# VHH binders against o26223, part 217

Target 1, 191 residues: o26223
Amino acid sequence: MKLLWTSQHIKVTVHIDGKVSKMDVLEAIKTRRSIRKYQDREVPEELIDKILDAAMCGPSAVDERPWHFIVVRNREMLEKIPEVHPYGAMVKDAPVAIIVCCDSSLEKIPGFWVQDCSIASQNILLAAHSLGLGAVWTGVYPLEDRVEGIRRLFSIPEHVIPFSVIPLGYPAENPGTRDLFDPDRIHLEKW
Below, E stands for the ipSAE of ESMFold2; O stands for the ipSAE of OpenDDE; V2 stands for 0.75 times the mean of E and O plus 0.25 times the DockQ between their complexes.

## First folded at step 14 (VHH)

Design F12 (framework vhh_vobarilizumab_d1; at its last look DockQ between E and O 0.57; V2 from the best seeds 0.00; counts 0 for: grease 24.9 > 24.2)
Fold by OpenDDE, look of step 14:
Structure F12 (fold): chain B 191 residues (1-191), chain A 121 residues (1-121)
Amino acid sequence: as target 1 above (191 residues)
Amino acid sequence: EVQLVESGGGLVQPGGSLRLSCAASGFTFNTYEMAWYRQAPGKGRELVAYISSGGYTDYADSVKGRFTISRDNAKNTLYLQMNSLRPEDTAVYYCARGPFESYVDYSFDYWGQGTLVTVSS
């Protein structure tokens, strides 16, 4: 297993002999970037499974777990997503995309599903990065045109709300990282 | 201080070409998303082209195949090559710096003063 370090301190995991090296969680958080360029390379199903497993490991309001996931590999469908999602141009070039949805019928407390699906989406991004993949969160909810566009495209029931589209692939870009720590955002004991 | 200075604008005939430049200073250029916007008379500002710090590019449909955004990180310079210019491309073109990341849409927090591009016969 080889670890490749970029000049921007992005750790890329190279899979050798089927073993997946996982980076430290803090490293994953700090080095993750949105990746919008992908290699012409398929993502193994095993990695998608691991990513989805991670997506379902986050907390939710009173453990309501309202999330559903649509895994999209069909080229025709991937190419159609940008037609209804203007911020999703890169999806057409990705080998796979995950659409995170909320089943409103699973909500136990109304309104917290946004946090729940956000947690799931972020876990997808972090898991992908830790596995040597690149991903980007392209927001769907609450933009009505995107919500309905994705709904129609994938025949999503009315009680299910598409939340995010996350294309994934092996990275073909190396965006730089920045230090985002801001001590002015930290308040001790009181504001 | 963050500075973005556009150059290269001017008068050009339909079908002509221009190359805009944006000189960036006051920040680590190679780590930032960059874009070109334009604002035509009486219209709102619109995204023309986007480039990530990693080199991913995206374009407005109206300029696809005609415009090319690029960057030279060593020179801290953003470029917009504009070919096959049309009268409707007439606008003030702005260089823009993006924030770290957005999951909603392209967003930018710093802008240049702009450079005027006029396409007219």
Scores: ipSAE 0.703, ipTM 0.864, lowest interface PAE 0.6, mean pLDDT 92
Fold by ESMFold2, look of step 14:
Structure F12 (fold): chain B 191 residues (1-191), chain A 121 residues (1-121)
Amino acid sequence: as target 1 above (191 residues)
Amino acid sequence: EVQLVESGGGLVQPGGSLRLSCAASGFTFNTYEMAWYRQAPGKGRELVAYISSGGYTDYADSVKGRFTISRDNAKNTLYLQMNSLRPEDTAVYYCARGPFESYVDYSFDYWGQGTLVTVSS
């Protein structure tokens, strides 16, 4: 039969940075705040995937990529985190938390894993913010009691170092921003 | 000049109530985290209650359900409503201003002079 009909319902999206984004990166950096109050609303797995993808895009020392991530949604586990992490009280109220860890067996050059995991942690905060979520970095390493408490709670092996706990959810607070620029911190050519 | 001025302390009977206030000046109050600390005789300072600029609150276990921290950003004032007071609540109470962002602890850079709360038997 010589009757041709073609359906051409197509949509074309053009990307500059490989992802669709509505927020300028400088705006994201300047407007991101630590969010400790969350709506009673689940965070879809798809958003967590995007956040962890962003976390893994950071540079690392000699490309060692020492990071591992534990995604925690279980209420009982989230409620136990404050028992071993005093700065993590808000974690019990979050729909989800991400624990950033270093696997020391992946280190290729000693002493840079802290920077590597810091980069991943900050990328989590910025990605969450760009997706309309709020998050806060709660420090674990290098405070030994927090490190061992989190390791024990999540059965983290001895060679893996929990670095940070990052609760996140749709924000129920807006702390606002301040201009923090301080030209006295800038030194041209020398100190 | 940053100033924090506490008021509202006094002598109360067990089971009574007090409302502490902290008048803030010299900074943009509504963008700062704030807290109440207390210090009993011979003890170190302990966190009593915390409030973020966006309304998140956190409390010491010993005061949960009895104390309420709040703020009035239009009046640059921090409050602590203390109900069901007990003799162990006797302390000097301090208003404290927090940093803009911190990932390690609730660290505070300015403190008021304190106001004495005495709960008698």
Scores: ipSAE 0.426, ipTM 0.710, lowest interface PAE 1.6, mean pLDDT 88
ESMFold2 (binder alone), look of step 14: mean pLDDT 82; pTM 0.825

Design F13 (framework vhh_vobarilizumab_d1; at its last look DockQ between E and O 0.33; V2 from the best seeds 0.27)
Fold by OpenDDE, look of step 14:
Structure F13 (fold): chain B 191 residues (1-191), chain A 121 residues (1-121)
Amino acid sequence: as target 1 above (191 residues)
Amino acid sequence: EVQLVESGGGLVQPGGSLRLSCAASGFTFSNYEMAWYRQAPGKGRELVAYINSGGYTDYADSVKGRFTISRDNAKNTLYLQMNSLRPEDTAVYYCARGPHESYIDYSFDYWGQGTLVTVSS
């Protein structure tokens, strides 16, 4: 049994049989932080599979599930992403990145794919955190220069829209936790 | 009240060094991302350096290898060590407080009044 430390010093138990003890969903949500520093350590494929499974478990408009995922481990490609993504500097230091995309041909109702891919992206972040990994959402859509940059770099067809780039790795920083609760944003019955 | 007060600016020759400080008050400094921005005459404000609450740093390409951002949470102070200064580094430098988290470019909600850095022979 190995203990993994999250960026918030949450102990995640990794079993010898490859099973990872997941934290409670509320704990995952509350303690998750964007992680932009990673250890020089590979992420097992099994964990990526679990993360992608989680990514596909979210709801979508009329169950259209328009998402596709590009898993990037190639060092050269990871190093090229910051060239077309100014907010993606940390990607070059990650052992792996997931690019979330929308296949527009799968849309049943136009325009809801942004919500769909957002849900998938957030599930990736939460799943990663619950598994003792760190990740960060780097927005691509709707910034045209980033969209086209990522498209060209990964030869993404025109009907597919890159939405987000999410580098992942074992965390090498500890941002700490924050209390984001704001009662002023809660309205009862009416505004 | 949130306050950010920059200091350390001045006139320096090319190749010289300066250290800027930003004194923060009115909020839990250790919980926030911080950044330095600068605005040169006739130009827009640009990000120079960023540091998150966990110590991650990022820099504009133009200052990489020359500038270092750091923080002392015990003193509620942000620093910018500027080495090998160039005339093009001449600008008003601003300390900024960041949001909790963002998935796009850095957006900051509080700014200091700025401190002028002039690099000239």
Scores: ipSAE 0.179, ipTM 0.586, lowest interface PAE 1.5, mean pLDDT 89
Fold by ESMFold2, look of step 14:
Structure F13 (fold): chain B 191 residues (1-191), chain A 121 residues (1-121)
Amino acid sequence: as target 1 above (191 residues)
Amino acid sequence: EVQLVESGGGLVQPGGSLRLSCAASGFTFSNYEMAWYRQAPGKGRELVAYINSGGYTDYADSVKGRFTISRDNAKNTLYLQMNSLRPEDTAVYYCARGPHESYIDYSFDYWGQGTLVTVSS
């Protein structure tokens, strides 16, 4: 356990030597659920850092990594999101939200950024779940009114495309487990 | 094909009890959030109770403490136990299915035909 101290600010940085919060990856994938009810409890900056680190680990088309993330904690901004994104109503009750964006100037091969940002978005959901948080992906792209509304609200430039808004917090609901395996979706050798 | 079939409605005196059932078929019941709604004559449809796939429940204030929603995933059946019934509980009661895992919108996409509950002397 290492505790880091800086005299410029009163900040505490904690490392958990040799230990990581454990959840089997298959269990995480199978038990992650959309969480739309959150406790009145802040999410530490360190957890957001871990989530965004995971988001950036995904593959991308020709390794273009076109993603950018806006971390929103300001209460007034969170409360404005439903004004431009009607299906993001739960965002006003979340302690924090992450907006996944594509910077089109980073595209190396046009048109694959949707897949790239989808991978980052799913990694955010899985990482949040593995850290004991709940999250939900609320779609923005390709719905034109939502894209423009979020762009205006967060001063996002025209070459940057807001893809998703992901509110997260400690969960206040438990949707339970699922059985989604469908052998009819599996084809051997050919269709 | 998705089917939701309600049963258990009927005529009951004030203070009585009824248990509604909703038989579900054509989908993996345990994957879905379920709800009971009701519609009284001349009124809009209102949420009575809901239950997510993990068993978390919530209720309209008007029925809290009197009604209990439950599910039996082995029998693909949703229930509403209604106790201490009042004349204002008179309505058609609907079973509804909601796909909880959606990233674009969330709405109840299938509804049963409804079952009539009448509370009168």
Scores: ipSAE 0.318, ipTM 0.647, lowest interface PAE 2.0, mean pLDDT 87
ESMFold2 (binder alone), look of step 14: mean pLDDT 83; pTM 0.833

Design F14 (framework vhh_vobarilizumab_d1; at its last look DockQ between E and O 0.61; V2 from the best seeds 0.60)
Fold by ESMFold2, look of step 17:
Formats: C-alpha cells, structure tokens, sequence
Structure F14 (fold): chain B 191 residues (1-191), chain A 121 residues (1-121)
C-alpha cells in the first residue's frame, strides 16, 4: 500500500537558510542543461514532491491529465534500467529517477497524450534545475524496444505507456550554457 | 563553418597503443558533446566513445577498459587513447560533434574525414 503518494496527502514546506529559494523562470529555461553525472548524495523526498507538483501544473489536452509517475530509488531497479534502455547508462548512477507514463484510459482526445507527457517531462527538468538539481530526459516512447523493456521491468500494464525516464541528482558536472537564438526561425505575419 | 580534422592513425601490432586527436574549429568547442565513431570494412559506423561538454563519458562494450576519450577545451582538441589494440579494432575512426541537447540518444551532426587504424601482426 502506498497511501503516502496521493496528492491529497502531500504537504511540504521547504526552508533554505531561513528563506525560500527561487530562480527566475527565464534564467531557469536558458541555463538548464542535461546532467548525466551526479554526486553521491540523496535527493530529499520534499524536493521530489515539489518537482512532481510542478510536473502536474502543466496544461493538457482538454484537461485530460493522462500522466502518472513512477519514482525509483531502489538501487537494484536503477541498475537494471540500462539493460533495457541502451542510452540510459547514467541512470544506474543516479540517486533517483522519475518515469513519466501515460494512462491511455484517461485519454479524452486521441493523439495528444504525447504533448501532455512532454509538457510534464519538461516541467520536471526545469523544476529540478531551479532546486539545484541536475536531470536529463532519456527518451523511451516512441522507441518500441525501450517502451516494452521499461514496461516489463516495472510491471507497467499494457494500457499504460512509459514515455520518458528522467534520472536526477545533485550535479557533478557543469556543461555551461549556449545562446542558440536564431532570428531566421521567426516569421512575421506569414511564412 | 564547422571543421573536424582527425590525426594519429596508423599501423600498429596487436597489444599496442595509439592516440587519436581531433582538431576542431568553427564553433565553441567547450559547449558541445563529442564522440569517436569507427567503421570497419563492410560494416556500418558504430559509436566507440562519447564525452559530454560537462565531462560525462560512455563507451561501447567492446572497448571498455581499453579506450579513453578525453578533451582539452583550451586546445579545441578531442582525444582517443587506444590501448591493448586488437585486430577487430581495425577501422576508419571518425571524430563527431554532438547536438546542443538531445533526449533520444547520442546524435551527431558533423564528422571529419576519418583516420585509418590498422591492427595487424
């Protein structure tokens, strides 16, 4: 039984040096990078709760909210993910990973769940970054072998689709930032 | 424009060592993930080693423990130290530049002309 994971019972307060920690949203978007190397340091449950709260704040097609999240901290399970996800090698070294899933029985408009779960996944990355964590989105859907491998490993039912695996932890690398703004991608009034 | 120039290939005996270099120009080298690929005769290109802009590394199973990828951002140079070479390591080795950000796999948009490594008695 996992009564502690219902949103109705999650109440958190985070204190950092007597003040609430905050990053400007544009700064977060511009400075977030994929982090694949993590400190040997636990991520507090309270930070995971804040990240998942942020994940669920995104819009969804007709408010269908098809997302479900599996929080993985078990060392043996994290070490098995690379066996079914060939480009998820860093997951075994992460203190925690979040698997973003779609419950297709919640779908109200066909074909929009991918956008819905993408929004949730990006919110996880930004929220983690704003809290001083590093994360990386490792794609699962639509790569069939990865979908079935992750589904099998975590006993995910057939109507639930694993979308992404997001390992996270306190960063042990600093890849820097880049300015990729391209005015040629902007079209005024028409193409 | 992006340029990647490999060097350091050659003929070497089994058990020997080689160090490959890749001189990069036309972009901010320190901001990009980099990799080495190889292509043996009659085969497709395969990833050998990967290094992120932040220093995370990953290797093909066939070379783990024998090859080391590294980078020198001050010299805009990518390296591959190859030790304990085997005849099956014979291939053209390519330096490759990775994308800014990717969520599906290690993916690359530019590579050099390649340098031939031959491991033969």
Amino acid sequence: as target 1 above (191 residues)
Amino acid sequence: EVQLVESGGGLVQPGGSLRLSCAASGFTFSNYDMAWYRQAPGKGRELVAYISSGGYTDYADSVKGRFTISRDNAKNTLYLQMNSLRPEDTAVYYCARGPHESYIDYSFDYWGQGTLVTVSS
Scores: ipSAE 0.478, ipTM 0.766, lowest interface PAE 1.6, mean pLDDT 88
Fold by OpenDDE, look of step 14:
Structure F14 (fold): chain B 191 residues (1-191), chain A 121 residues (1-121)
Amino acid sequence: as target 1 above (191 residues)
Amino acid sequence: EVQLVESGGGLVQPGGSLRLSCAASGFTFSNYDMAWYRQAPGKGRELVAYISSGGYTDYADSVKGRFTISRDNAKNTLYLQMNSLRPEDTAVYYCARGPHESYIDYSFDYWGQGTLVTVSS
């Protein structure tokens, strides 16, 4: 039985009338793209709250929930991030960025915080997309120069590790969708 | 098969201009991020300019204000307009196709054969 994956072009109709059309989770996952160009438009605090709520809903190792979030709206600070984060050039043009951090003092089992913060970061991306925003994950950890750069810039304590910088805004680009499905990566019962 | 074919390279005097083209085939060009890289003699390959599938652009500091990356999706073609060329811009220029989603750095999975740009008096 050849599963004909009909690529249904899910038309995300962004209704302009303030009603965030509820995107289903599969649609959000499949249609999400990294967005690096943003409109000159502020992101309401309510949306950031929803995104952060989503960020904290993921599982963590033994429920350690080691994540902290720095919400950055200050224009000067946003403009400084690219100086210490070469892959973060778009941050200077974003109305807001979220820095995901790990508080190592909250770890119950060492080393799983990377998975925990990854889950939080991905939830931020998906939530943003579902709310009609664009975002991009710009990795900080484990690149030492970026970690220390962000640490210094935001006066982050030594026991707290910056993990990712995620600029957000209303999208000013439409990169389209790509099919990432690879049946060769699926093994049944055994390798 | 994915193919990238660069053209437009040549000899130019300092202060001159060139326009490079990259003809893409074998994939849905409009869905991919693209970039120009260059490799000068005795140096490593470096990113020159990046353009997202959505049109976001980024440039190396050394070429900001002088180079412009653009794309024509209808023609499956990537461009690099190079103005105010300097001797230090002498290099083989490569067209590159971006991978799928990356969260660390600009990464690319396919490259052209390159086109030589020589800036000399």
Scores: ipSAE 0.744, ipTM 0.875, lowest interface PAE 0.6, mean pLDDT 92
ESMFold2, look of step 14: ipSAE 0.470; ipTM 0.769
ESMFold2 (binder alone), look of step 14: mean pLDDT 83; pTM 0.833
ESMFold2 (binder alone), look of step 17: mean pLDDT 82; pTM 0.833
OpenDDE, look of step 17: ipSAE 0.721; ipTM 0.866

Design F2 (framework vhh_vobarilizumab_d1; at its last look DockQ between E and O 0.61; V2 from the best seeds 0.00; counts 0 for: pae E 2.02 > 2)
Fold by OpenDDE, look of step 14:
Structure F2 (fold): chain B 191 residues (1-191), chain A 121 residues (1-121)
Amino acid sequence: as target 1 above (191 residues)
Amino acid sequence: EVQLVESGGGLVQPGGSLRLSCAASGFTFNTYEMAWYRQAPGKGRELVAYISSGGYTDYADSVKGRFTISRDNAKNTLYLQMNSLRPEDTAVYYCARGPHESYIDYSFDYWGQGTLVTVSS
C-alpha cells in the first residue's frame, strides 16, 4: 500500500492487492475537499458498499434512519441529472453517483430527517475521501425544482424526498488545503 | 482587506477576442472558488464562468466553447479568455470570490469593480 501526499497535504490512498488503507478520521475531516473532476476509471462495487455502510452508521432522530440511497452508474441517467440539477454539471462526468433520499414514512418525529440525511451525506463524503475517492455534495432539497426534477427522473415515490446527489470517482483535481478554524466562534461557558 | 481588480476590458469587433484578468489580494486565493459574472445594460448580473480551487470549470450555455476561465494560483490571478465575441457579450464583467466550498449553488461574497467589454462593429 502506498500513500501519496500531494503538495497540498491531501492524502491519496492507493489500493494494492485489494487492501484498502483508511486514513485517520481527523485527517479525513480536515483534508476532505469537494471533488468535481474525475478520472476515467470505474469505482469498484466494494468501495461503494463501504461508503454506503458508512452512510448508515450515523445517528438519526430517535434512530428513525429514514434514509434511502439510489446508486446510479448508468451513463444515460448520469447525463440527465444536470438537466434538472444546475449545480450538478459534474455528475455527467462521474462514474457513479449516490442520491440520498428520505422516506417520510420512516420518520418517527417530523422534521429531523434533514439532519439525518445530512449526516448520511457527510459520512458518504468522508468515507469516499478516506478510500481515495473524490466526491461532492450537490444539494437537492429544499429546492423544489431540483427535488421534483430528480423525483421524476428516477421515478421516486411522493413520500420519498430526494435530498442530495453525490457524484463519486477517483479524483482528477487537487484542491488546496484550507484552514477554517475560527477561535471567534468558540465561546467558553457563555456567549 | 479582500480586493479583486479586473482589467482587460475594452472595445472589440464582433468575432474578436479579449482576455480579462482579475488580480486578487487580501485572502488565500488558491483555496477559494472564483467566477466571472457579467451585467449587460438593463439586465441582471449573470454567472459567466466558474472555477473551483482545484480547477474544475463550469460555464453558462451562452459562452460555452467561446470563453475559458483559468487561474494562476502563484500569481493570485483569475483569467477569462473570450473568443468569438458577439454583440450580446457586451457587459460589465466582474470578478467574484466564492466560498471554499458550497453544496447548493454558486455563491459569491466579494466582487471587483468590473471591467467594461463592448462588442460592436
Scores: ipSAE 0.740, ipTM 0.876, lowest interface PAE 0.6, mean pLDDT 92
Fold by ESMFold2, look of step 14:
Order: C-alpha cells, then structure tokens, then sequence
Structure F2 (fold): chain B 191 residues (1-191), chain A 121 residues (1-121)
C-alpha cells in the first residue's frame, strides 16, 4: 500500500512504500547507530523536509524554539568541512549534511538553547533512521575552533551559533547493535 | 574481561615495513569501532588510524598514504600495515576499542599494553 501526502506548509511530503513509518519508536531508539559510510545515492528533498519537520517537533525551554537548520548539498562546501572540523572527515563523502544552529535572538532563557538544539539533533538522527537513512552527529559547540570555523565557512552571523553538523545518506555500513542497559545507573527513591 | 593484545612490533630500517596485529576478546568485536594510537618518547598518545565496524577508515595526516588499518571480524583481529617507515614513526603502538557512541571525537574506552616499533639505521 502506497500513500502520497502533499502539503503547502511543508511543500511536498513523499512516503516511500506508501506508509508513514513501519518502525516502532522504541526499536528506532535502540537500533539507531552512527553511520559514517554512505552509498553514492542522492537523498530526496522530500526526505530532508520530513526529517526537519520531525526536528522541530521537539520541546524547547518555554517554547523558545531557537533552532535553525542549514541544508548543505554543495560538494565543494561539504569537502571543506573537514578543514575546520578535525573529526568530520566523513562529511565530504555524504550526499547531504544538516547544520543545527541556535539563533540567540530567539533565546528566552539563557543557556537552555543547548538542550533545545540537542533535542532537535537527536530527532534528526531518529527520523533519518526511520526513513532508511544513516547519520552521525558531529559535535561543534562548545568547541570554539569548530564553532568559528563552521561560522566562517557558512557565513553564519555572530548572533547565530552552530551547534552540530549531521551528515546523512543511505548507509553503506551496518554496525549492528549493542546491549547497553546498565542497572547500576538506576537509583530508586534517592541516590 | 576485555583483552586487547598487540604484536608485530620490532626494529626496522627507514623505508621498511611492519604489520601490527591486535587480538581482541571478551566483547562482540564486530559491533565496535577500533583504532591504533601511538606514543613517542616524551609525548602524549596520538591517534594514528581509526576503523568503524563496517570498514570506514580515517588516518592522521602524518601517516596517510603509508599506513593501512584493517580488521578481520571473523577472527576478532585488528591490523595496522605500516609502510615507508620513518624515524618519526618510532613509538609504542596501542590497539584501542571505541565506545558505543560519541559525538565530539573518536573516543576509546580500552587500550592494550602496546607494542614497540623502532625505526633506526
């Protein structure tokens, strides 16, 4: 069963195989892994739109929603990211990357934008995974050299803070899953 | 018990080659990222090469084109092929295991005892 959704608010929404999602949310959370190797295959704009829609569904401090997103597909720009991000080498091989930013002029409570942008970043990872894509969060903030390098590279104004760079594409690796549950981290009633 | 046991170090002339091995046990090897680090006399440890569970690799600029990291998931073994060795490559080389997930760098939670590589005339 196929279903095509079209909306003027988010331009065009396309559902692969006619379903919104077949992955249970707990399964998505448990099986998502950082993917650093991608197929030579384009990611449709419609999937990026769905991912960013999901990113903006997260809560924020007093509903401040300080996030902005830069979608990068230009090959020359993707190839320059490793010059300012020493641990972002895989970005040059990705068909697309999303830069999550905070517009500090939207901040209502100082400093909570970090949690806000972290929520948006994790939602990007989960949404990409549910759509059959692989992604990895490469940290920018609070590492000052990375912040300034990314700001300079993408002409980001001084009141906007680049938070993370998230390359994504159809995966060309399969890391598998690990058992991470640790009951020693659980404290009943008090520490 | 997690164990990482390096081997293959030794004395070699400049321009020579060595192949390091790291035997891993006590964990599900194929789900972990792995790396080689080195520590030269009087210096801190530095990342040499990284490999994801699926074969994505990254290298320090100083060894790119000369060193090749690889893994055999069936044998739980990590390798480093070192070619065109230089005196600056003299160091103790460590096998390292990556954590589950990290978002700021290649980070590692277990190291072996190391194997000495000496490049000298």
Amino acid sequence: as target 1 above (191 residues)
Amino acid sequence: EVQLVESGGGLVQPGGSLRLSCAASGFTFNTYEMAWYRQAPGKGRELVAYISSGGYTDYADSVKGRFTISRDNAKNTLYLQMNSLRPEDTAVYYCARGPHESYIDYSFDYWGQGTLVTVSS
Scores: ipSAE 0.395, ipTM 0.716, lowest interface PAE 2.0, mean pLDDT 88
ESMFold2 (binder alone), look of step 14: mean pLDDT 82; pTM 0.825

Design F3 (framework vhh_vobarilizumab_d1; at its last look DockQ between E and O 0.61; V2 from the best seeds 0.59)
Fold by OpenDDE, look of step 14:
Structure F3 (fold): chain B 191 residues (1-191), chain A 121 residues (1-121)
Amino acid sequence: as target 1 above (191 residues)
Amino acid sequence: EVQLVESGGGLVQPGGSLRLSCAASGFTFSSYEMAWYRQAPGKGRELVAYISSGGYTDYADSVKGRFTISRDNAKNTLYLQMNSLRPEDTAVYYCARGPHESYVDYSFDYWGQGTLVTVSS
C-alpha cells in the first residue's frame, strides 16, 4: 500500500497586525524557515519568555536539563558576535539573540547534552515562528573557534559550553516553504 | 538534472565593472540558497557572496561594498555585479547551489563550470 502523502500546502497567514497568529504544531514545523533579515522592531520580553519556556519543555537525557540561555539585547554585544562567529553575520542586525549553552556539571550521562541542547534550540525556532518571529540556528558547537570565541565574548565559564546562537526578530524576508518529504528515507519493518 | 551555467566573465581593466549571470535549471531555484565562489590561480576556492532564498545577503570582506549578489527567481538567474574591480579579483567565478537550510556554514552541493574574470591593465 503506497501511502500517497498528499502534501497539503498549509498557507501560514502571518497576520502583520501584531496579533500572535496561533498555528498548530505541524504547521509550525512545516512552514518554519531560517530568517536572517529582521525588521527594525524590538521583540517584546513577553515573547522571549514564551520562547524560553518552550525551550525548556523538551525532553532531556534522564531529565538532566543541562541547558542555559543567554539573552542578548545589547547592541554592542550583538555586533561583536559576527567577529567570532563567521556564519552569524545576521546577528548584528537582530534585535535579540539567544545563546543556548550546556552546563556540563548538570549532565547525568555524558554526551547526551548535544541532543538536549538541540531539542531546546529547535523548540526556540518553532516557538519563535509560531509567535510570528523569525529566527535562525547558527551553530557554535562543536567548532572550537566559535565555542571559544563566544565563551570569551560572554565570559562563559569553562564548564559551560556554548552550543548555538539564535538571532530573533520580526521577519523582513519570506523565504517561502519547501517540501522536504522523501519517501525513500522511510523503511518499513526493516532496512 | 541540476544545471548551473555561468556567463559574463571576461577581461576588464582595474576599476572596471562586470556583471556575471548564472542560469539555473533542473530545480526549484526560488527555494534554494545560492552563492558565488571564486578560485584564483594557485589558491583555494573561496566564498564571494551568498544570497538566501529570502534575499538575505552576505559577502566576503574583500568584496564588500564593491560586489552585489542578486537573484531573479522568475528568470531562475543569479547575478553578481562586480564594481571597482582589482587585479586580485582575477579568478574563475563559480555559481553554486546551497542546501535548503544550513545552521553551520555555507555549503554547496552543485557548481557551475565557472566563468573567468581577468582584471588586468
Scores: ipSAE 0.688, ipTM 0.857, lowest interface PAE 0.6, mean pLDDT 92
Fold by ESMFold2, look of step 14:
Structure F3 (fold): chain B 191 residues (1-191), chain A 121 residues (1-121)
Amino acid sequence: as target 1 above (191 residues)
Amino acid sequence: EVQLVESGGGLVQPGGSLRLSCAASGFTFSSYEMAWYRQAPGKGRELVAYISSGGYTDYADSVKGRFTISRDNAKNTLYLQMNSLRPEDTAVYYCARGPHESYVDYSFDYWGQGTLVTVSS
């Protein structure tokens, strides 16, 4: 696959300047929103490389790193995703999508791969945002129909589990932020 | 206080059209995702149409091509244009305001009182 060759480039290259964005991490976390409308503008491969590098920087259960990523740019494939993913309708309009998967043969502790792939998925969202892109996490696992549909569409083998589909592109919408801090969710010393 | 007030419901024959309106107040309307839900007797609420703050729209399969969601941010008003109505569209229609974020399905934190749409010959 072309991504496997790209992944080898990412692993070989030395990052002289690891920082691409100047956005503060707390700012990125607080201002990131789900973006479902994109400009008709290509996303450079360089930005996808930086996003996937960030995705792989997260911790994983006993360093199992079970994640694999499918980068989808083919228009016909992007247009087919909504046929098996009812909440992925915006994917047809995205210039690119990343499918986060678990390779269960890499799992060292049963069941923690969900947390591992969630960490990678959130890092993709934050990295995209810091690079001036918009993205949205569209859930696949644990919804059986979505898992099987995405697996079939992308020829994903039985031991690999599609976890999330993340369309991304330059945003064509700018939703505001909301104050969500709730001090009643904070418990000091005990419940 | 957040208020969502639906109007425009009524009795209409199959094949007819209706336009629903939702007057919003008590929040910055232009910053929120909005939706129309419906509930037929004895059934749960069903998402009909969604619109983001930036104009992205999504529809239930059963209404695609027949219904159009839109918004007028200057008037704080959400609309649903319903064409080619069928008896199966009979329901109470609710205006709904979106919360901050969801990754598995659309979710909403406020609903209006609803407006009844009855499609019958």
Scores: ipSAE 0.472, ipTM 0.740, lowest interface PAE 1.6, mean pLDDT 88
ESMFold2 (binder alone), look of step 14: mean pLDDT 83; pTM 0.835

